VH-VL binders against q9vpl3. Designs and how they scored, part 71

Target 1, 224 residues: q9vpl3
Amino acid sequence: RGKINIQRPKAPHYERARVVAVTQPKYPELPKAKSCFKTRAERTQQQQENPYNEIIAREVRNWLDHSRLVAFFHLSSITADDIFRVRVQLHKQNLHLKSYGSKIIEQAVKNTRYEAIVPLFHSNHCIVFSPDPEKTAALLRIVRRVPQMVLLGGIVEETMLSRNQLVAYAQMPGLHAVQAQLVQTLSQAPGHLIQQLQAHQNSFVQVLDVHAKNQMNEETPKST
Below, E stands for the ipSAE of ESMFold2; O stands for the ipSAE of OpenDDE; V2 stands for 0.75 times the mean of E and O plus 0.25 times the DockQ between their complexes.

## First folded at step 3 (VH-VL)

Design n21 (framework fv_romosozumab; at its last look DockQ between E and O 0.02; V2 from the best seeds 0.00; counts 0 for: pae O 11.4 > 2, placed apart)
Fold by ESMFold2, look of step 4:
Structure n21 (fold): chain C 224 residues (1-224), chain A 121 residues (1-121), chain B 107 residues (1-107)
Amino acid sequence: as target 1 above (224 residues)
Amino acid sequence: EVQLVQSGAEVKKPGASVKVSCKASGYTFTDYWMHWVRQAPGQGLEWMGEINPDSGYTGYNQKFKGRVTMTTDTSTSTAYMELRSLRSDDTAVYYCARGYEDSTFLYFDYWGQGTTVTVSS
Amino acid sequence: DIQMTQSPSSLSASVGDRVTITCRASQDISNYLNWYQQKPGKAPKLLIYYTSSLQSGVPSRFSGSGSGTDFTLTISSLQPEDFATYYCQQYRSYPWTFGGGTKVEIK
């Protein structure tokens, strides 16, 4: 039914994004109890009927479906002014910083290949969404100056990437998400090969050709 | 050939200000950060701060916050560092350095010749 | 701020010696460490980036190793032009910081 073909989700305008950033901690909250002694089952049923939870879960699913780059971070203590500055810097690059409760994330990824991400949201976190996977390098440069944000991993073109794989992806500016399968294959390569790719991007084609020819379909890991 | 040419030596009194220039050539000025690093006589290197000529973003070592201002003029490919309220322990050689940066690397690959600033009573 | 401690602060060596300089970070910096060389009266020069990658034009007698908190710069066979002061620099966590330097002098 109503399929939304949004290549680029419409982000709030900068002034509206500033208001949202300072006025809108969106939390899934229980409705106010009408009885002091409501049962556990009644509280759970009211939580499932909370329209706030449904709206936010739909928002998360929409971001996941229409973002070609999704990055997950652990978030340490950070001032509201500092996180707002970071959000503005990210927004200028079409990178959208969000945070959601673990139950909302569980609802959003239910019956999808991404169910494995749910445990990441038991601790303090944030997520960055973008329709532009080529913005991965810009994301990493911005957060380098934000030690409170610790990269855990991400999704590029529907492929789950570890922290190291996402960093390696960003180092290949002439390639984008269509090459995610090659990054997964490279994740089983010796670590010095990955470091060579990160240090010498111009030789990447030669190294990739040798690797694919010699170690294609290899199941045994090499020692690091 | 990448080249960073700094302004000449300065002698200042305590409480004065100094503004050091760094003229860049041989590369696209707005594609790289500019960093400032100082070195007191017989001492090591101390990072003072950075400026992105493209965005105007500045970041300062907290030791100098409130006393330092970094600016650029993209029309002349020149970076500036101003240090105010000078003290005798600000006597040092001041370097500009070009910062290469990507998602993994951040390093200072080209340096100016240095500008000696002497603060004496 | 991440404190970078270099050891030794100075050393004397002869041409042909193998020289090892250490750099210790106050917390884990992964591999986000660079090495610079500075000769008297000159600006610093980038030597090694990302722990172990040699900058263009740097002789292969220089090598870097380590990870986490402990890093080394090694000169396999010291040459006359290598008498200088060497600095490590981290970029794991803002602000960027340098080690105190290791001066390599003629014995």
Scores: ipSAE 0.310, ipTM 0.688, lowest interface PAE 3.8, mean pLDDT 79
Fold by ESMFold2-Fast, scan of step 3:
Structure n21 (fold): chain C 224 residues (1-224), chain A 121 residues (1-121), chain B 107 residues (1-107)
Amino acid sequence: as target 1 above (224 residues)
Amino acid sequence: EVQLVQSGAEVKKPGASVKVSCKASGYTFTDYWMHWVRQAPGQGLEWMGEINPDSGYTGYNQKFKGRVTMTTDTSTSTAYMELRSLRSDDTAVYYCARGYEDSTFLYFDYWGQGTTVTVSS
Amino acid sequence: DIQMTQSPSSLSASVGDRVTITCRASQDISNYLNWYQQKPGKAPKLLIYYTSSLQSGVPSRFSGSGSGTDFTLTISSLQPEDFATYYCQQYRSYPWTFGGGTKVEIK
């Protein structure tokens, strides 16, 4: 954890630099004179008292407001190489994987219609944004190969959808009328969808607990 | 009609490499994944890995990661699977299989005839 | 990795019998399960996908059922051409895994 590592640091990964250029949001480039590295102390100070959090929260609001597809995931432990490859695959489909702290998410959605999603982000999470809702099927195909990402739900055309509703949306042909019908039908009970998302998350935890207990308490088969 | 035609049987010595080909016809090659599955004599099916001919993405079973490379040539609609550092327990029939995938389904709907690879001294 | 266990490993049955093959997943796979048939010396053939959807061209005597961790393949009236080994395969979680197979022998 200090400045001195017990092991010598590993060589820089050129692959990561390339991915940063490809998958990171396009920010206005600062003049060279204003491009400088932040110290760890400066980063910690910014996190604790800084208007910088408000700047990032505005970035999150811009992503939410300008994306017609937003998908929320629980994120389990994953290696840097694996998440990098996922980001590259998603970017090729105009899908943008972002990770923000829960405080930033709360600040971004406070006093908006999306405030109800805040409880989803009290654990490890990531979000995928896209301007193209037709990419929902591509998103689900890609994350099928990433067991560390568990779909919780999302927003399509400004409508909150549960996991099952997102899966149903992805299965529809690319006909605007049919997709609009599904979204309109699902928009009849928006508050109910948040409870379904939380119930799914809680049910997943319960299933893991039950599975673990069943594995420990499994009856020995009788051999005769 | 959809067809997957694989290269002929190979006999290799331990430590050698083998490269099996799978030529696809009857469909748009870049619209489907290609998977490789092997089967040792008298044993079951073992998934080795997959490749997306459109994106170039490859995914490998951890058991073979580091020894296997999957490639495609879209101009000839051909998939390749190279397995290196062959051992006697790599003796098996190697199949290519077309992968259909959408948001709900993932299945192997057409299979090559298989390529027998024998590793012996 | 998700482990797929098939039972029995082999069975012998007469033409006209109802045959049931089971497949158990080590964790919940919902309905993301396929069944394949492999005749001796031939490549596998897709029979059923997504637990219960019959592939085009497959006889109606084949059916699949189940959800979660326990799945069955049923052949309602066994025919001579059904002599084969049957495999289940999950696609809920990467990497994709097959069951060990069930060999069906006609006596």
Scores: ipSAE 0.379, ipTM 0.676, lowest interface PAE 2.3, mean pLDDT 81
Fold by OpenDDE, look of step 4:
Formats: structure tokens, sequence, C-alpha cells
Structure n21 (fold): chain C 224 residues (1-224), chain A 121 residues (1-121), chain B 107 residues (1-107)
């Protein structure tokens, strides 16, 4: 009685194969828990309908509206720990590091004055917000130590700036410094004028005094 | 021509809800934000909120938080504003307004005719 | 919220007069200010956007100026159709806010 070779079952007769094919219980494909194997693309499409995204989008808008400094960074292979460290450093300077998905950003800024920032969000990015544009220099100082953060550009005082422009801006003396300098210059102007006016007067008085002394010396008669 | 046509006057009791509609025509409905602004009798203008018809995004004035809901129907180019828990101080003319926005400008260039909502006991 | 204060609340003027309306913001709003005209029983109409840009169809007798916190709407020569209430509106930050309005009445 030939050992049924379980490893290579002989193909059933054509008729049996047909019957088996028709009688094979089409097990309803277990609903592939749609949740676990959704491709990144499918996950990103479904995220559009999440009410939570609207809340986050609102948050983004709020940050944009209240920030006078916004800087956009690309994140290159940065660890969570590194991000945390940077966040702490930034926070000490009243700089707020946030990370949002590109779709959320797009949703947040669509048909708004901020729509121009959408092209900046093609990969892993973070945004730094500040109410103080004078913190631009501080921001750049901090992020220079973080090679994983690459500056892409920013918004300062509602103006979109390129990376280079933002760097240039950071190098400019603060508005207050310039104002102070202006005030100093203006305050020195009257002082200089007064000094010059006084100098001329003093010089004139000195000349007169010398003249008077010379006249007195000439009038002393040699008493013989 | 751009037109915004609002629903008719409403009389409501305190605690009730009102839903005002604004039908837009003459432009691509999804390209512009819709805003709602109200005006109490003899008073100034108060911005209530905004909605992006394209994304469904809504932003509300916090003063109305929890009581106002804005929605749109893109198929009919109609915006809706629902105000709940009405009070006497909600008596006002409610306007829908098209919001133009770009990198520099944000203004309301077209307005509905207004809907009078009267809240009386 | 940014508070917008208009002055005066009302003024009386004659046809041909120069009318000046002031709007002050509680904080710096740069140039993000619009002006609207509203006639009784009508919806507001946009006059000026971004402080000084005249809306299409608005007469040249209307002009806007200012920056930061102080803004001015000027009607160079008041016409009969200009008797209305005027509102400034800021769009620097949410929520958008309007001034209290200035009613221009006939003297």
Amino acid sequence: as target 1 above (224 residues)
Amino acid sequence: EVQLVQSGAEVKKPGASVKVSCKASGYTFTDYWMHWVRQAPGQGLEWMGEINPDSGYTGYNQKFKGRVTMTTDTSTSTAYMELRSLRSDDTAVYYCARGYEDSTFLYFDYWGQGTTVTVSS
Amino acid sequence: DIQMTQSPSSLSASVGDRVTITCRASQDISNYLNWYQQKPGKAPKLLIYYTSSLQSGVPSRFSGSGSGTDFTLTISSLQPEDFATYYCQQYRSYPWTFGGGTKVEIK
C-alpha cells in the first residue's frame, strides 16, 4: 500500500479539481484590520477626515497669527532626545518648537496669507514660533549647534524670508538698538552745537582779554 | 456677479437655536472663506467666525465658543451658521461675508443682505 | 483681542466738507486694516483695504492712511451719498475685530 506522498499530492482529476474549486469556501477575507496595514499613503488620506486634524490646524493658525518670528527647519535624522534638548533650549528663550504634519499645515494655511509656506513642508520639518522677532539671533545661535536642524526660511514681521535673508536679519542690530543709537546721535547733536558755540565764545573772550592786557601794558608810563 | 443671499428673518425664544443660511453664487464657492458677522441693533460689527468650504475648517470667535457651528454644503454653495442657546443679547442682524485672503490682504468684499434674528420671550 | 477704537463716534458735516475719521488699535497691527461703509438697513461695503488701497468702484475722494496703531479715513469732499456709518477692521490677529463705528450725519 504505497505511502501517500503528502509532499507532492497528485493533482486531482479535472472534474474533482473543478468541484473543489467551486466548493472551496470563500472564507470572507477576514476584514484585514484596515488599521494595521494601511500604506502611508492610505493613512495620510484618512487623516484628512479626522476632526482632530482640524483642531491641530487651528492651533497652527493660532501660532502663526501670534508669532512675529516663524522659522522653518528640515529635520535630518534627529532623535527624540535631541529634539527634546533643543526644545528646552529654545523654550528658555521663549521660542516654541513645534512639529506638524504637512497635511495639517496645508489644511491650516489653505486660502490664508500663510499659504506660501506649504512648499516648505515636503519632509520631516519643525517650526519655531516666537512673539519676538529680536530672538532671531538667539534662535540661529541655538540651532547652529544642531546639525540635524536645517534652516529653510522663515517669516519675520509678516514677511517671508529666505534662509539667507533670515540670517541677514539676525545680524542686523535690533530695532531698539538702532532707535537707541538714533536717540544718542540726536542727543549728542545739541551738545556738540553748544560746545562749538561755547568754544567760539571762549576763544573770543580770550582774544579780548589778551588785547586788554596788551593795552594796559602800553599805558604804563616809564616814570623816570 | 457675486451674490450672497441669506435666509429670512427669524424669531426665537431664549434657549432655542437658529440656523441661518447663505447661498453663494457668481464665484467658485470653495475658493473663498465664508465669514459670519453680526450686528446688534444700534451697535457695531462683531466677527463670529469663519469657514473654509473646501476643507471644512472652522474658526470661531471665542465669545461664541460652544454655541456656534458653521457648516457648508458645497453641492449647493450654501453656508450655514447655527447659533444655539439663544439669549436676548443675540438679537442682531447676522451677515455672511465672503473673505478674500492672500499673503497681504484679508477683507470682506461681498456681504449677504443680512438676517434679522430676534430673541424674545 | 485687539481693540479698535474709532473717533469720533459721530460727526456732523456738510456736503463738500473734508471728513476725517480715526481708528486706533490697542496693539500694533501694521497695515492690516480695512474700512467699511454701512448705510442704514444695508450690509457693510468695503471701501479701503490694507490701510490705503481703494476698493474697486469706490470714489477717489476716499483715502486711508496710517500704520501701526493709528489709522485715518479721509473723505476729501463729502457727497450726499457718503452719509453713513464707517467701520475700521483689523486682521492682524484672530479674532478679527471692528471699531465701534463713526456715524457721519448731515449738518
Scores: ipSAE 0.005, ipTM 0.506, lowest interface PAE 11.4, mean pLDDT 84
ESMFold2 (binder alone), look of step 4: mean pLDDT 95; pTM 0.959

Design n23 (framework fv_ontamalimab)
Fold by ESMFold2-Fast, scan of step 3:
Order: sequence, then C-alpha cells, then structure tokens
Structure n23 (fold): chain C 224 residues (1-224), chain A 122 residues (1-122), chain B 112 residues (1-112)
Amino acid sequence: as target 1 above (224 residues)
Amino acid sequence: QVQLVQSGAEVKKPGASVKVSCKASGYTFTDYGINWVRQAPGQGLEWMGWISWYSGDTNYAQKVQGRVTMTADTSTSTAYMDLRSLRSDDTAVYYCARDVYDSEGFLYFDYWGQGTTVTVSS
Amino acid sequence: DIVMTQTPLSLSVTPGQPASISCKSSQSLLYSDGKTYLYWYLQKPGQPPQLLIYEVSNRFSGVPDRFSGSGSGTDFTLKISRVEAEDVGIYYCMQSIYLPWTFGQGTKVEIK
C-alpha cells in the first residue's frame, strides 16, 4: 500500500478521557436493601433506557460545555477515507469532527438551551467542536473543499448563530472585543435556527400568495 | 533553496499509462501540498489535481477523474501522478507545484517543477 | 466551474512603457473568510510558471515592485509600470476559491 494517511495525529481526546472517567468501575454499595423494593414498572422503565446512550449523551454535553465553537453540518454520502482525511485536516486546527445519532443528540440537549438544534439532526449530520472560537475562519476554509459537508449553523461563545451569521463572524478581525460585539449583534433568541428554516417555508407561502393575488386582480380588474 | 525536480520525458501509445514523479527538496515536505498542472502544446494551463502528503487528501479535475491517481512517498519526499488510458489529447507538459496553505488559509502555488513532457502518439 | 477570462490575449509593448492585463471571473473570488483567492503567474519561454502576485495585491518574494495587482470581486488587474525585456512571457490569472482551480487563457506580452 503505502497510503500517505497511515500516520494519525496524536492530539489529546478530551471526550474519551471523560467517558472513561464516567465509566470507571466502582465497588458495589454495600447497603442495597432498598433496591429489592423496586417495582417491576420501575425496573422496566430503567431497562428501556439504553445506558450506553446516556454515557454517550454525557460525552456530547461535555463537548458542548467545553467548546467555545460548535458548528453543525449536513453530511452527504462520503467515503470513510475521505471523511478520515477531513478529520485529520480539522484536527491540525484543534477542530474535532464528531457524529452522533439523532436520539443521542436529543437526549444530550433535552431541557438545555441547545434543545433547538434537534431538528437539524433528523438526517445525516456531523458536528465540529473546538475550544478556540478564533478557528471559525480556518474551519470554513477547510470545509469549502468538502462539498459533502453543508454548514447549517453553529454556536460561538454560547450564542447560537445561523449559517450567515457564522460566516459574518469568520470575517471579523481577531480582536476579542470586536468579535464579542459582533456575536451579540448577530445573535437572536434561542430557536433562531428553527426560525431560519421556517422562514424559508414562509417565503414559499408568500410566493404562492402573491401569485394568487395577481390572478385575482387580473380576473376582477376594477376602475379607479 | 526550494526545488521540485520532475522525471524525464515520456512517449506513450494510446491506451498506455504514465507515472510522473516530482521530488521535493529544500523544505519540510510534510508542510505543503502538491498540485499537478498540465499544458498542451501552445495552450494554457489546466489544473489536474491536488494531494496533501500529510492528510492524504486528493481531489482530481473532472476531465481525468477515474483515470488519475496522485500519491506521495514521505520517505523520499516524492509526489507521483499516475495517468491511465492515455489519449492523444493528454499530450502536454505536466508540472508539479507546491501548494502553500497557512493558518490564515492562503492557498496558492509558490514553486513549480521544471515540467515533464508526455507525448501520446501512435 | 469558475471561468477566468483575460484581456487582452496579446500585448506588444515598447521597453519602459506600462502594460496592463485584466482578469474577470464568472463569480466573486471573495470568500467568507474575507480573503480574495486570486493569483498572477508569469511563464517565461521554455520555463515553468512562476508566482508574481498572491491574494490580489501581494508581491511574492523576489518580484520587482514594478509589478502590482489590484481589483475586487470579479474584476482584477495586473500592472507593470515599466516593461523590461525580462518580463516577456505569458501571464495567467488563477482562482483557488473553489475546486477545481482554474486559470485564465493567458496574455502574451512581447517587446515591440
């Protein structure tokens, strides 16, 4: 073979360390008399929840909590080799590409300020995390070469931004004060990503309404 | 200081394959990508594709997609372009060029190889 | 694909006189990062192309100050303030905002 990507980057994996810590074996609690009184309904409810999904959901929450830059992408069909090479390019800039199932995302963000992102993940998706918001420009430069990844929006400094707002943020000079003001100016209430999607649908309805109005006016013209 | 030295001229029959090499020196090979650009006799420049030695990322021009493979050998600091199913319109001088990508995202070709003439004839 | 169109295709200049080459792109070369991905190359007879200007207006190392680039969006210009014999060759503009990278058709500069 002799493929050029045999060597992988050696950057730290924060999420793996945290998952390991969460799953760390513990000695059983000695007094467990009360657990024998759990009802079948309570045990059945507990068994319905996949414990591995909760562990991964906690990993997602840790990434969200510790990342000052989060970008959401729709992901079209891409080969394992191609996504691996994209991941390597991103990793060089301290950008971490992750993919999680929609139910895990929903479980992770349920009852948090990030719950509004759930509708973005009903189809193929991926997320890029970084502790460094100054890497937004580098992220967009790398992704421009990957047509299979379509930017949907993101979170910068805990503020949800649409695609266009994230693009505008990337164009600002690297002055923290100026960038913070821009984020504050561009930001909208939680749910603006959903509002952006609904705005597209409302635009279509408006086009239909204009067409109907024009036909009615033409069919029943009136003199002034 | 920076040099890209390409392999010698090739004469091939239609349907054959050609493999052109580009040996880099005077810089850390691992910090730059390599692009391939061809020029048919009396014509302009045509981009063929790009490879990053470190990541292995490649992208090929539509006209040669499926017929070209770009590789790099980090141990010899050498990039390769393998073009298959040659046709008369593949007759050109093939250049390799170093691709500068910094943390600011500037992407341009700064140094070029001397060129390799590939002639496809019956 | 982005189409790069150069004018004129050929230019004959008396030594010491200025020369100007235009390059027009079919779509904007300004990317969301605030940078414009436009470059100028010179190919002297029998030689590989060499970089003259990167990102519209920045001279590459060793390029004489008689060369200057300007422009924005879709319209770009390369100027040579005083053409010298060593400036003879074919000039190409190039974009790298989106794959595939594309070049203009070239402008041949000759001494009269």
Scores: ipSAE 0.000, ipTM 0.418, lowest interface PAE 15.1, mean pLDDT 74

Design n24 (framework fv_ontamalimab)
Fold by ESMFold2-Fast, scan of step 3:
Structure n24 (fold): chain C 224 residues (1-224), chain A 121 residues (1-121), chain B 112 residues (1-112)
Amino acid sequence: as target 1 above (224 residues)
Amino acid sequence: QVQLVQSGAEVKKPGASVKVSCKASGYTFTDYGINWVRQAPGQGLEWMGWISWYSGDTNYAQKVQGRVTMTADTSTSTAYMDLRSLRSDDTAVYYCARDLYEGSDYYFDYWGQGTTVTVSS
Amino acid sequence: DIVMTQTPLSLSVTPGQPASISCKSSQSLLYSDGKTYLYWYLQKPGQPPQLLIYEVSNRFSGVPDRFSGSGSGTDFTLKISRVEAEDVGIYYCMQSIYLPWTFGQGTKVEIK
């Protein structure tokens, strides 16, 4: 991959990224004697893309492109000191906690296979990135002690996993081939992948049971 | 000092059930998983199953699936293995063993002293 | 299931002499992460097993440096450079690459 450092991406130059003020603000607020209907030009200005958002969206895409583990969390009310402590613990395990606005997330994943994730970010949220999918267990161990962070799901090796699937992935020590096969199977059917993101545990357990039995050299009879 | 202390020896009749306990001390119980391994007289080691440190989820060896239940009580730092419908070939020393999943490296670092379960008519 | 085969099943060694135990797996224990999921345990008479070596060649805490592990893929060796009386027991290799976790049959090491 490129020369992008996903662990320490350079912060965008906000001043340059901002939409330059077109009007010289000699008067901090524009005086209005009467309310006037907004013109087409004014509405066009309101709908203009903020260049800053595109820069941050590119940063999010870089994190997604270079991370083999991405975990999504709902974030309940938490103090700045508490979240900072969590960030430090995660950082020691090469796990990087980031928070982005919903519009930025939507812009980053628009027209990608991950667009289905957007609804997860309509409320307060955060994302954990790592280049190392083996850190999933360490991640869950750390966040287990943080009740304000609720796991929603994630992406492992570019495959979207539901909460239950990600938890099961973390808990299967020594099942690398079975886990890799499960991830590959989910990747083969995009429609089924979206369905599986919300999949009930029974379906996931059934798939894991079949693979575990196959690894044990066990034959399971099937009827069509 | 890490210690796993198991319950005492049991003698059971075929068809009965046995519940073996494993009490942990010297570490944070919930940071480590517990595995169960048995050893029949004069035989090698056989993995029975484990209970997850995260969700309490379990995974059992196929040979005992449907007859075994593994549980853990966080308040007493104690893991349990319930084995039902006992057969003569269940006669063994049953060990509990601690593991820590960090990445994909998963191994038994400390073991309990063992609990002898004898199934005889 | 992965089958773990140990040779020899028993050996007698004169104190101070070296000993070597072989472990062969029915399929590779090397995963794409570069790690090999092979472990060695010692069960001393009347005691539970204790960890000696993890990931082929790493000594567990408190294990004397006379113990060394080596190997790759499917073929592994545990060596004791100079056997002492306290090293008597049954040695087991184990794999944790795939469930169920499986052990070798065990190698009984005795003095004389």
Scores: ipSAE 0.006, ipTM 0.446, lowest interface PAE 11.7, mean pLDDT 75

Design n25 (framework fv_ontamalimab)
Fold by ESMFold2-Fast, scan of step 3:
Structure n25 (fold): chain C 224 residues (1-224), chain A 120 residues (1-120), chain B 112 residues (1-112)
Amino acid sequence: as target 1 above (224 residues)
Amino acid sequence: QVQLVQSGAEVKKPGASVKVSCKASGYTFTDYGINWVRQAPGQGLEWMGWISWYSGDTNYAQKVQGRVTMTADTSTSTAYMDLRSLRSDDTAVYYCAREGFYDSSTLDYWGQGTTVTVSS
Amino acid sequence: DIVMTQTPLSLSVTPGQPASISCKSSQSLLYSDGKTYLYWYLQKPGQPPQLLIYEVSNRFSGVPDRFSGSGSGTDFTLKISRVEAEDVGIYYCMQSIYLPWTFGQGTKVEIK
């Protein structure tokens, strides 16, 4: 039986972030008059005006830098209580479930090799981080029971893996060295992409050459 | 007035675990994350980890990762640090410290410290 | 990890005279958001550390105006214009641009 112990619930970070984003006020630019005492409202305004997007983006980068396992999920509608229970179960396995806005994700991965993940986050999403890649199997076992979370892909040992590659990694028990080598073997070779790009460029050049020759050898269309 | 009040001194044997508490008052507990910093006798400051105000999740320094768990009980406005498999080099004063108001990346208010002594 | 190096390790100052502490980071502390993530803390004897300066040059609430911070990139300075008896303690610089947060080894300031 997969009963989850109910603990006193607290607001999940995803709903917290959404509430903050929705209720965050637009403040007009005001003169910087200083007083000896700041009101509660002024302190609250300063807290909200802190560059929290930049701070959260840095938090995301730090999680990416310090996690040997990162898994990306599409997240369908789920209650705050249900997602909290999933978060607690994952946390017991040193798996940390987080949700960030797509613009924050984009800011965090901009100019990094992980920039390719941005399109995954244009819809509802969440990310699971762990310092322990051995926990990939435990992660997949737990989320198998959460139909609202759909695995999209991930990063293991700094290597981007598709959904199928992550599943294959999870099914291969063994030493860390063997698993690391498997990750590299499962990754798509850059050579294949380069070859495809060169083929497309050769086709384009050929089309341009044919067009140029036709322009020289045949009369132009009836009118321009 | 912002205050962080920590639990009392602990003496533990090697291999034991210790759980240090940090009770917050004078502010909205859930609006600020909590950091943990330790100081070995006669040594400098060493950051151990934090509980994020945004996500409620944690990040730990690599040296203690796998042996430390940081939690918070919002109903009692109390943060906890649980350190397992204690070694003699874990002997230190452990501080909790709040994320800054003006800059969430700083430590603006600190607890009084909890002395943890690990000896056989 | 980013290494924070303080000089000098110890200062003996006559009351009313200025003091200066240097902090050097192994990497730039300037982030892409335009902020420099450097902080100064003071630990008085028998007390927890207390925040003095945040983001290089901003004094925390209640910190006397005799304290000032400056610097950019990898080189930072904390200055005390007129050292008083209450300023005795160990001063630490800290970076929080990348995890883990790291502190300098500390500078002990004492009165002659």
Scores: ipSAE 0.000, ipTM 0.393, lowest interface PAE 22.1, mean pLDDT 74

Design n26 (framework fv_ontamalimab)
Fold by ESMFold2-Fast, scan of step 3:
Structure n26 (fold): chain C 224 residues (1-224), chain A 121 residues (1-121), chain B 112 residues (1-112)
Amino acid sequence: as target 1 above (224 residues)
Amino acid sequence: QVQLVQSGAEVKKPGASVKVSCKASGYTFTDYGINWVRQAPGQGLEWMGWISWYSGDTNYAQKVQGRVTMTADTSTSTAYMDLRSLRSDDTAVYYCARDIFGEDYSYMDVWGQGTTVTVSS
Amino acid sequence: DIVMTQTPLSLSVTPGQPASISCKSSQSLLYSDGKTYLYWYLQKPGQPPQLLIYEVSNRFSGVPDRFSGSGSGTDFTLKISRVEAEDVGIYYCMQSIYLPWTFGQGTKVEIK
């Protein structure tokens, strides 16, 4: 954010920190190794757990533990250039867009109070993290211009919120104390949040089913 | 549409100054920076410098340091490049180009149409 | 400054034939974030440059799949699987890992 003092031939220190924060490095999947079962008993095959997944799962857990704002999104088809532009815009507001595989997320949240969010990640998804919950309004303003990202819900100050509750939180700018009180007023038990989020997913599935049936009906029009 | 529209061609005498404008439209101006790149007749591309829409920070190529000033007016979404003490070797087409990161490195994705600057006696 | 060297400087190809352009940097373009800051641009006659490939191998939006980029460290290649008339122009590689940003000297691609 500050003025850039460039001393050649070295790149500015903040350049590396900024690039790492904005862009996610590619994580190559380790090749599958033969399992212990297959080593000792050739007939029995089992996919060996990828140790690389544990490293990434710890990274996800770390983001969850150190972020006071976490927002979950369904992600429709989007170009690499478009998602990169969104990531840059979010980074300016200290909002960090991350994409992780569903297995990694499940591994990260197992045996935690956030285990209830696992069903959200069955489809294409992404997560936005921030240490600053006051940036929720900025997040929604940016995402409003990205139709490929659909807000599903989030976590604010360790409290799980539905989509509507997160939108209500964003619409009330003010002092941190007032926002904290609002979060408590809007808060729900994790079971209630998953029911609301699952209802949203079920409504989406119902919309797709109705659309499919309408498509079928339209394919066979009755002619006079 | 995202586009950058530059000012018209200029013919200047040696020792004069020129100010080229670059008007941006179709995107959030403060999220991106502007690079200036020139091309002498029949020659390759030469980076001149960049300016951030957000901070107003600039960085200039050493070859033109002291003779160039880059500014940005966010109220009119227009960037400017002012080059002074013109010499015949400043004859070139000057392009503005959007910087995807806008601050500390360039990934130029949208370019202006170019402004021809001719320095002749 | 990082020096970008392209070979060849000019290339005449028969329509439908492949073309290959090499770009070498004076130092590695791989940054500590794991990204390689190498880009390819095409300048058609009378037009401004247009982005073809970003970060070594990624095609920019709208760029035909006959264009492909590869390489690592200091050695990079742009390949055109089947050169078409609309592909004539001057191709430039560029680095944006360290200031100042620098371009290769350009490779002119013409039809025989």
Scores: ipSAE 0.000, ipTM 0.385, lowest interface PAE 20.4, mean pLDDT 74

